# Ledger of designs, part 13: VHH binders against EARP-interacting protein 1 (eipr-1)

Target 1, 362 residues: EARP-interacting protein 1 (eipr-1), of Caenorhabditis elegans (q9u1q0)
Amino acid sequence: MSECLMFGMDCEARCMTSMTADEENICFLVGTNNIKNDKNQVNKLFMDPEASRLMSKTFRHPAGEVRAIAAHPTKSTILATCTADFSSLGGTHSITIWNIEEDKRTLETVSRLPTEQVMSCLEWEPNSMKCAAMTPFRPEIQLLNMENGPEIVQNLKIPLENEEDEMFSATWSPHHDGNMLGVTGGRTAWCIDCRTDNEYLKIRDAHIHRTISMDFNPNLQHVIATCGDDGYVRIWDTRSTSSALTSLHPHAHWVWSVRFHPVHDQLLLTGGSDASVVLSCAQSVSSEQQIEFRDDEEEEEDDDLVEKLQDGQLERIDEHEDSVYACAWSSADPWTFASLSYDGRMIVSNVSRKHKYALMQL

## First folded at step 27 (VHH)

Design bb2 (from n4 with V29F S31K G33A)
Fold by OpenDDE, last read:
Structure bb2 (fold): chain B 362 residues (1-362), chain A 122 residues (1-122)
Amino acid sequence: as target 1 above (362 residues)
Amino acid sequence: EVQLLESGGGLVQPGGSLRLSCAASGFTFSKYAMSWVRQAPGKGPEWVSGISGSGGSTYYADSVKGRFTISRDNSKNTLYLQMNSLRAEDTAVYYCAKGSRDEFLKGYFDYRGQGTLVTVSS
């Protein structure tokens, strides 16, 4: 069993992100969403390499509940949150950029955009000052320029199948120069080109129930993964979406998060309402598999049966006691990932040596 | 501006009854499911009950089934929670929220009230 480090926050939380700007330290940001408005905070969790312990720095979040959190791509001291502030009779919502004052243990407001609706998703494009913000209650994605404070620059209309359908997620493609968004709503997954507002991809009924999250294969531009309330993870070829390339069933209940490994696209990290985190292998539809097929067509050579990882579950983390809302790979260490459950438990885990070795042999 | 205002909380003896109200404004009340959520001391928030926009469907947590009744008057933009056979474990701050149980589970409540305290004690 891979050594897991646990940290418990005394506050409910649903959103987490890796600090992408810090490539040296394993670091994650967690936002809390406790009903007690004034008790909410952002926690910076980082691994002390010397002590093999998780350390935490807590920052008060004065704008109420953190409904989403995003890290600045290049500045480790800057973060953005979607806020729900219920300190007044009329709740207020915003997208706010904060400066982390580590010495003071405070978040300082840099800029704030009031929003009419609460945003539940905030994704910062890794290579630009663009963010995508989403609310479950409107069939649209807001694109924001974050350079001089949050500014809405575009509203992407999402053609939901039904009026009652909700939006669930938005994620940036690592491809297409920051112009492609993956979007889920209802039972449908989309890839939308932000420049043209055109649907690059539409997978209707990607799941039997709600399609909750999606991610892009980092190596294959035409491969995406979806997960949903049916407990399945499905991997798709965007060129032909009549059927999934493969389906995994890693969870006993709803799957709320799916994340490709940033380098080894065989690996998928998922979290679900069954309080589990699962590391799955999808070797058969990975970039490594495609390379082998190409080579086998050309080289009849008896290459040694390298034990290939099989599709399916590789590892399971069951130490959470509540629904897992977020999973993330470390930006600093590709073999480290974190998970967050509703009760504020964060677990940092490593891919097992066994599986690491197997992957490195491929 | 959307507003939700809870009322009706107070001190009650075990076995007693209490009726909570939530006055809603700033949105088309009848179009949205509503929920009651509570937070007990030392515990996290718990979904208690939900009702559809029309009021035709009601839902309850197992912990309150048979004891609590959720209702709404759309003409008055008011949500109610009738609490009977109250127990010590029902002690909590009760919040009115715009949204369904599913939205609660996914953390999508866009609006909620400030809460009203219910204390069940001898």
Scores: ipSAE 0.748, ipTM 0.895, lowest interface PAE 0.8, mean pLDDT 93
Fold by OpenDDE, fold request of step 28:
Structure bb2 (fold): chain B 362 residues (1-362), chain A 122 residues (1-122)
Amino acid sequence: as target 1 above (362 residues)
Amino acid sequence: EVQLLESGGGLVQPGGSLRLSCAASGFTFSKYAMSWVRQAPGKGPEWVSGISGSGGSTYYADSVKGRFTISRDNSKNTLYLQMNSLRAEDTAVYYCAKGSRDEFLKGYFDYRGQGTLVTVSS
């Protein structure tokens, strides 16, 4: 039984990120999204290796609701949030860079960019000072330079199919030197080259009703995964998108998040509105596809039949009681992942030993 | 600048009635669905009611269905919530928000008010 550690925040939350700059400690950042403006906070959750306990440090977020959170790629004391501040009658929105003051348990404003619309997605490119910000209310992605404070350097127009369609997500490709962005909106998924503003890929009707999230295979440049309202995760070859390579059905309701394992691209982590977290296997479309070179050599029955992982559900976490909005793999331990539900419950889990061994023998 | 300002909250006895208002400005009011959301002490936010931009469609949480009525006057840029047969469990801060129940579920209210307190107590 995979040991699950649980931590309950006394505040609603929808956004979470791994602290990528900390490669030694299992650490996640959570932003809260409560309607009461002054209750909102950023929580740093970290595992105490000695106690096998999940610990938390809470920081007041003085700019109201955290709608998105991103960690600085190299500085563990810096984070950025998309904010919705309703302390005043008019409300204010921003992208704000914060310094974490651990001793004071406060966030100090480093720099702030006011935004007209509230942003609901903020993705920091892992190898640069670039961010992508997205609002559901405009068919655009804002690219920001974060080096000297948030500065909009480019607006990418997204050609939504219908006027009523909404934007849902933006995700950086680990490929193409930080110049490729995956975008979902309406029922469509895109890959956009940020240098040329050209559409590299368009998958129409990737899901029924809404295509909510997408991720890139870390090992295969031409493979992406999408998830949506129909409860499916679909994996695509960007070279031919007439049909999905494979379809998984891990959830009975909306899938809010899909994440490839950073190393073992056979594994996908998903969270959904059915209050479930699912670890799925897509071995058949992974980089580890054993070309069964049927060498005619004699089937020596070596009994050590390493149980090959099959496509489908490997593990399910059902300990959440509300919609799971975010999932993330640990940057410090590739076999550890976290999930966040709306009610502020955080669960840190490990891939089971069984599955770990199965993967390592491949 | 978009503004939403709630009013009409107060103390009321169980079984009593109260009418909340929300004055909207800074956007084309009639083009957007509006919602009432409440947060009771010690509880999370709860979607209460929603109304389409035109006012032609109304929606209610099961907890308030038959007791609460949402309405709007687009000529006055005002949203209303008529609350009848009030119960102790209706005690909460009530917020008006720009958007429908769907926006609530997505967590995408782009604008909301500061709230008005409703206390139901004998």
Scores: ipSAE 0.752, ipTM 0.897, lowest interface PAE 0.8, mean pLDDT 94
Fold by ESMFold2, last read:
Structure bb2 (fold): chain B 362 residues (1-362), chain A 122 residues (1-122)
Amino acid sequence: as target 1 above (362 residues)
Amino acid sequence: EVQLLESGGGLVQPGGSLRLSCAASGFTFSKYAMSWVRQAPGKGPEWVSGISGSGGSTYYADSVKGRFTISRDNSKNTLYLQMNSLRAEDTAVYYCAKGSRDEFLKGYFDYRGQGTLVTVSS
């Protein structure tokens, strides 16, 4: 039974991020999709560390809808959004860097890059000023330098197999000093070296029709997870892509988000159109060993009563009533995660004490 | 390039009927959910109705349920809105909007047309 706290917005929302620069406070940012441009907001949701209460602050987003949101890696007062404003033909859209104005409860523009179409993905590399942006309808990733405002420095062309295929996601690898990007589109996942001559590591036909998202194992350089419209999550070794290392089937509908736990790589967080959030275990393909000290000679009393995690579903959160488009682990507490459904419901949950203690060997 | 061309607007008396059309090009029409959005003079936009790519599912704002009917002809790449029992409050510019390929999402679109004016008066 998972403990959870809920917050409801009276507006649709599809994008969420943790506040990565704040490692002391549990905090998430959610952007709204209100067709009334002046009604759009970024909601900052946070917890009192001593009280189990979810609190919120609302900041006006004066550039229309929030179609993607990314937190600055080191400054908790700075964020970026992909904005959409349809008040004129062709729209007024952008990638905008904002400063959070706490006293005014608004976002103030720091810098802005106009775009001709709505961008739907924005991924800030956690250790640099590099950012990846894309739209589903063009087979390309725009790489941005965010240091002096969003500036396009590279355009990565993605060799989609069919012209009708869509791009779905981009994710930075933690293993390559900010130089490798994981990308999904059509039925395929790519790992791309951004520096010069990209080599495409491809996992073709990872899912039946759509490979919607992916993530990199934080501890195993060559291991990734993918998710798709078949309800599956698959784990792959990029050095041997002919078959998955394992397949999990946590959802009855499209899986929109897959995230490894940032430390315990046997844990995977997923959310989908079946309105559920699932915490899964892939112990069999993880870096972590069963609890057994290498120094067996110091065992004066052997207690093997610890219940070990097995592959499969650990926890399921069924408190959403609409498709879950975003899931994120907290940057401040490794056992806290959040999920967002399109109807504007956000749920903040904790890994159950049983599973937490099994992983920590208490 | 995506093009959405609305037509069929005009002046209509209260209680009358009007049919709006939207000619679509530049994308595979049958694969995308479509919507009508309206904006009354001096007010913000309001989602009116939506339809799935196949036409199998239709959705309506409470203010128009029972009076408006959305439909599409995928062989002609055309979206329609049949508007019956019109009221003065229905006066607005009506916009055709291209939604998601994969799911209907209320109020979520990537392209909007220039619109056609419907005036319900006298």
Scores: ipSAE 0.595, ipTM 0.852, lowest interface PAE 2.1, mean pLDDT 87

Design bb2 (from n4 with V29F S31K G33A)
Fold by OpenDDE, last read:
Formats: structure tokens, C-alpha cells, sequence
Structure bb2 (fold): chain B 362 residues (1-362), chain A 122 residues (1-122)
């Protein structure tokens, strides 16, 4: 049984991120999204290695709802949020950079950019001071320089297929030196080169209904994964998008998030509105594809038949009671991942020993 | 500047009626679906009702169906919620929000009011 630790926040939440800057500790940041403006928080969840317990530090978020959260790539005391503040009659939206005051249990505003629209996606490029921000309400991605406070440096127009289509996600490619974005909107997935604004990739009707999220294979530059309303995860070769390389069906309902394992690209983590988290295997389309060299030579019964992982579901976490909106791999431990459900339940899980060993022996 | 301002909340007896209003400004009101959302003490937010921009389509949570009526006057930029046959379980802060049930489910309301308290008690 995969060991899982649970923490329940007394507040609804939809966004989380790994604390990338902390390589020593398993740490995640969660932003809450409660309709009561003054109740919203950022929670720092971290594992106490000595006690095998999940610990939490709560920080008041004075700018209302956290709609998105991003960790600074190199500074563990800095985070950014997309905010929806309804403390005043008119409400205000922003992208705000915060300093974590751990002793005071407060977030201090470092810099703030007011935004016309509420942002629901904020992705910090892991190797630079660039962020991508997205709002569902405009067919556009805003690229920001975060070095001296949030500053819009570029607006990427997204050519949605229909006027009624909505934007859903933006994700940085780990490839192309921070110049490639994966974008989903309507039923379509894009890869966009930020330097040229060119569509590197367009997958129409990637899913039957909404294409909600996508991720890049960390090892294969031409491989991406998408998920959507149809419960499927589809893996694509960007060189030929007429059909998916493979399709997995980990969920019976909407899939909100898909994430490749950072090292073992045959593993994919997904969270869905069916309140489940699924660890799937796509070995057949991964960098770890074992070329069955049919060498005709003699069946030496070498006993060490390392059980190859098969494509499909490896593990399922069913301990959530509400829609899982976010999942993330730990930056500190590649065998640890977290999931967040709407009700504020966070689960930190480990890949099972069985599967871990299977992967390590491959 | 977008503004949503709820009014009409108060204390009412079980079986009573109350009408909530939401005054909207700062956007083309008729172009957007609107919703009522409520949060009861100790509970999470609950979508209550929605109405299309034109007012031609209305939607209700099962918990309020047959008792509540959502309407809008686009000429006045006002959203309404007529609440009849009120029950103790209807006690909540009621919020007006710009968007439909879908936006609620996604957590994508870009604007909402500060809420008005409805208390149903004997």
C-alpha cells in the first residue's frame, strides 16, 4: 500500500505548486480560493523527515482569493499569486510577488501588477525570471518579467477555433531554453514559440470536449501529453499529430491536471473531477522503451525477468472526496507527489516500492 | 470598474419569502450569465442558481428548485433571486457572481459581490 499523508485545510483550494527552490525538503505551496475574501491563505506544506509527518505553515493572503500560485525558482522565500480581491466594492485582480515571513506567518508584498482580468494560471519558468499568465476570458497569454516586479513584456495571441472557446492552461516546455509554451483552449492544444509567436504545434480536437491541460515529456522533445473532459490522457508526437501515439483512460470524468514524472517519463500523474489521482504508465511511448531485440539466440532462462511495466494504470489514490484540481511531483524527491482537491485536502504520496523497483531495474 | 452589490438579505421565518437584488455596473450586463452562490456557516460555497445573459435560460440547484426564482432586468443592470418557502438550511451569505455554473465549477468567477446575509430562523 502506497504510504500517503493527508492534510486538510479548512478552506477550498484549487492551486498548488512544488517549492522548486527547496531541494532538501519535500515542500508544496497551496493557495486557497474561498468566497470569503479574508479567509484565504497560502499554506506551506512540508514533510518532516524525522517524524514522517506532514507539517503545515499557514500564511494569511491579504489580497483575497488565490487563483494561481507559483514558486520562485531559486528563492524559497518568494512566491507569486494571481489574486482576486473582493474586499472592496469593485474588486481587484493582480499578479503579486510575496515574501514569506515565516516568523510572522505573513506574506509581505514585494511587488504588485494590477490586471484587468483575473488570471487563473501562473507558470514560472524554472530557469529564468519569466512567467506565463493566463486568463480564461481572453485568447491571450501574458509573458512577464518578474525580475523587478511583474512586468508584461509580451502578449501571445492564441487563435482559438471558436469565439465561445475558453483558455484553460499554459505550461512551459523544459526544452527550447524557456521559449516554448504549451497552451490549451477549447478542444485544441498548441505549442507556441514565444520568440516568433509561431505555432510550433496545433492539435485540433485533442479531446472530444475540452482540452484542459497539457505537459511536456522531460526527456523527449517531441512528446507531449494532453488531458480533458473525456477522461483521457493522450500522448502525442509533435512531428505527426494526425493521431495520438497512445491514449490512456485513467478517469471517468474531467481530468484537470496531467504531469509527467520529471525523470521517468513513462510515468504520468493525473487528477480528476472523479476525486481520484492516478499514476499511469506509458512505457511504450517513453524514452525507456525497451527495444525488444528479437535476437533469435537461445532462451537462456535467465531467471531475472525484470517485470516490465505495462501501459495503463499503475496506482490509484481514492482518498480524496472532492475534485482533484492539482497534482505535482516533488522537486526534492522524485518518488513523492502531491494532490489537492477542492475541499482543501492535500495528499502527499509515494510511488509504491513495487513500481519504484520495477523502474529502477529497467 | 466592475461592481456587484447585493441587497435584500435579512432575517426571515421558516416558510417566509425574501427577494435578493444585485446591482451590476462596469460591464455590459446583458452579455454575461449571472449566478447566485451561497455559503452557509461551516459549509463550503454552493451554487444556487444561474441565468443566461438574455434571461432566456435559467438553472437551479436541486436544493432550491421549485422554491427559488432567478431573474434579471437588463435595462436596470439588476439580478434578482426570489426565495420562497425558506428553510433553516437556506441560511447563508448569498453572493452575486458574474458567470454561470460552469465558471463556478472551475472557480473562474472574475467578479462577485461582497454578499448579503440571509438568516432563516424561528
Amino acid sequence: as target 1 above (362 residues)
Amino acid sequence: EVQLLESGGGLVQPGGSLRLSCAASGFTFSKYAMSWVRQAPGKGPEWVSGISGSGGSTYYADSVKGRFTISRDNSKNTLYLQMNSLRAEDTAVYYCAKGSRDEFLKGYFDYRGQGTLVTVSS
Scores: ipSAE 0.743, ipTM 0.893, lowest interface PAE 0.8, mean pLDDT 94
Fold by ESMFold2, last read:
Structure bb2 (fold): chain B 362 residues (1-362), chain A 122 residues (1-122)
Amino acid sequence: as target 1 above (362 residues)
Amino acid sequence: EVQLLESGGGLVQPGGSLRLSCAASGFTFSKYAMSWVRQAPGKGPEWVSGISGSGGSTYYADSVKGRFTISRDNSKNTLYLQMNSLRAEDTAVYYCAKGSRDEFLKGYFDYRGQGTLVTVSS
């Protein structure tokens, strides 16, 4: 039902982002995880409007593996990566800001911050030069100022219940002027105001063993989604965390990524280790108002007669052959999304016309 | 903090056997997948074998399948590689690598050791 375009790399990959500064062209960035340092690259995947097909440009990544990737919020030629080079004992790791040299197909170092641990999460706040970085192995978040190169300005400590549990993800809230960070680790999700060192809200035991990712509802400031190793996606009101508002079960295996649609918050995009990408509907807890049609010749109808989308699965993409670690909505077209599996397969998909039409009638 | 110390390498004739060991410390060994990676002189690194945190699942590169056996003893925090029917192309430095928690991902690791040299020659 969904039409999709595929691109395959000859290399393992786990991280992807949209190019947020480019609102005119559908474009995604993917970084590779090859133990051979000279084989690592950042691929720029874009839609060719003349041919209506997926195209790729390859840029050598000379600092080893790409463990995380983030796009500059306003400059489409600037990106940041978390790098890992294991060619020497102990490895060398960094957060590096690169300039994309399109004509020469190279990445040129703008600035570099060496790190003691490999960082596996890098999240650039969309409206500022603030960035969050994280290693799975320490219960802390490094807050960075990226204005003059990566500079650590704050270290947020995360109160993991079991100190041996891993940290999984960080996500900026769109509702707090760049001051709130969602964080997952162990079985817990946190919402943390970065302006305080000891103030947080938490959802304990959001998933059975691992709360892997989360996202903020773009329209409802107290609503979040979580996903985990139980195959569930749960929607929460942060003001009443004793039970989920609703639970969906889109996957038969670990769910690695959950993203609200940037406008229609009833729509959730997920990807998991069952090699599936699922578009789910959570209409019952969404902000969308009913659309009423009134005309001159028709008797008025009660609002409860308007047909509504049901909660549950809307679309499933089964074109991956490996665990899907990343999903993202396009910054240029609200109906386009991408997914990445570990074997290096990228899929760019569109919400089907049927569901797009139904959502626009709301 | 993390330490991985390989041992058991040496000089061996083609067709011979060696058993490599890796002593691990600085992390909860049983919770992490582990791998062996090798690097031949003048070549890039090559993944050889992997094992889940519990030891319940094992994985092998095609070049070593049927000849090498990975195992672990979680009570001794030790990873092993039994290498049989050795060939000249197996000559390399062999590295122990700490992978992801419980799950094996080929080529994905966050620490590797100093390595132990295996030389296969007549």
Scores: ipSAE 0.506, ipTM 0.809, lowest interface PAE 2.7, mean pLDDT 87
Fold by OpenDDE, fold request of step 28:
Structure bb2 (fold): chain B 362 residues (1-362), chain A 122 residues (1-122)
Amino acid sequence: as target 1 above (362 residues)
Amino acid sequence: EVQLLESGGGLVQPGGSLRLSCAASGFTFSKYAMSWVRQAPGKGPEWVSGISGSGGSTYYADSVKGRFTISRDNSKNTLYLQMNSLRAEDTAVYYCAKGSRDEFLKGYFDYRGQGTLVTVSS
């Protein structure tokens, strides 16, 4: 059984990110999304290695609701949020870069870009000062340079199949030198080259219902995963998208997030509206595909046949009581992951020893 | 600038009725679904009711079905919530929001009002 640590916030939350810049400590940032404008905050959740406890530091977020949160790739004291401020008769929205004031327990505005629409996705490219921002209400992705404050440098038009279709996600590929984005909208998944604005990939009807999220295999450049409202995770070969390589059904309802393990691409983490987090295995389509060399040689019964991980569910976290909006692997520990549910419950979990061992032998 | 302004809240006895209004401006009102959302003390936000842009489709939370009626007048850019048979548990700040129930569930409301307080007490 995977060890789980739980922390409950007194505020609703929908966005979470790993603190990428901190490679020593297991740390996550959570943004709250409550109707009460002044109640909203960013929580820094970190594991105390000595106490084996989940600790939290709360920072006031003065710009209203946090709709998305991104960590600076190299500075642990800097974060960016998509904000929705309803303190006035009209809502105001922004992409804001903040400095974490630990002593004051506040976020100080470094720079702010007002936006007409509320952004619901903010993804910081891990190796640069580029961000991708997205709003459900516009068929476009905004690329921003964050070096001197948020600055829109490019608008990627997304050719949604239907006018009523919504945008759902943007995710950076770990490949292509930070120039490839995975995008989901309607029932479609795209890979878009930001340099040329060309569609590298289009998977129409990737899911029976809405395609909500996608991720890139960290080891295989031609492999992506999508998830959607149909409860499925589908893994695709970008070279041939007529059909998925494999389909997993880890959730009974909407899948909000899918994340490949950063090293062991056999593992996929998903969170869904069924209030569950699932660790799935897709060994058969991973970089560690065991070529069953049928060598006829005599099965020496070496008893220690480490049971090969099979495709499907490995672990399930059921301790959430509300929809899981976010899940993330720790940047500090590859065997630790976090999940966030709407009610503000955060769970930090570890891959079981059994599965860890199985993976390490592969 | 998009504005949503709620009105009609107040103190009412159990079993009483109130009618909330929301005046909208700054966008093409008829093109967007609208919702009422409420937040009670110590509780999280709750979606109450939704109506399509045309007004042809209405939706209600189970907790208010049969008691509340959502409507809209697109010519006046106004959203309404008729609340009948009010209960103590209906006590909350009620917000008018631009968006559907699905948008609420996904956290996609881009605009909402400041809210109007409804207190149901004997």
Scores: ipSAE 0.433, ipTM 0.778, lowest interface PAE 1.3, mean pLDDT 92

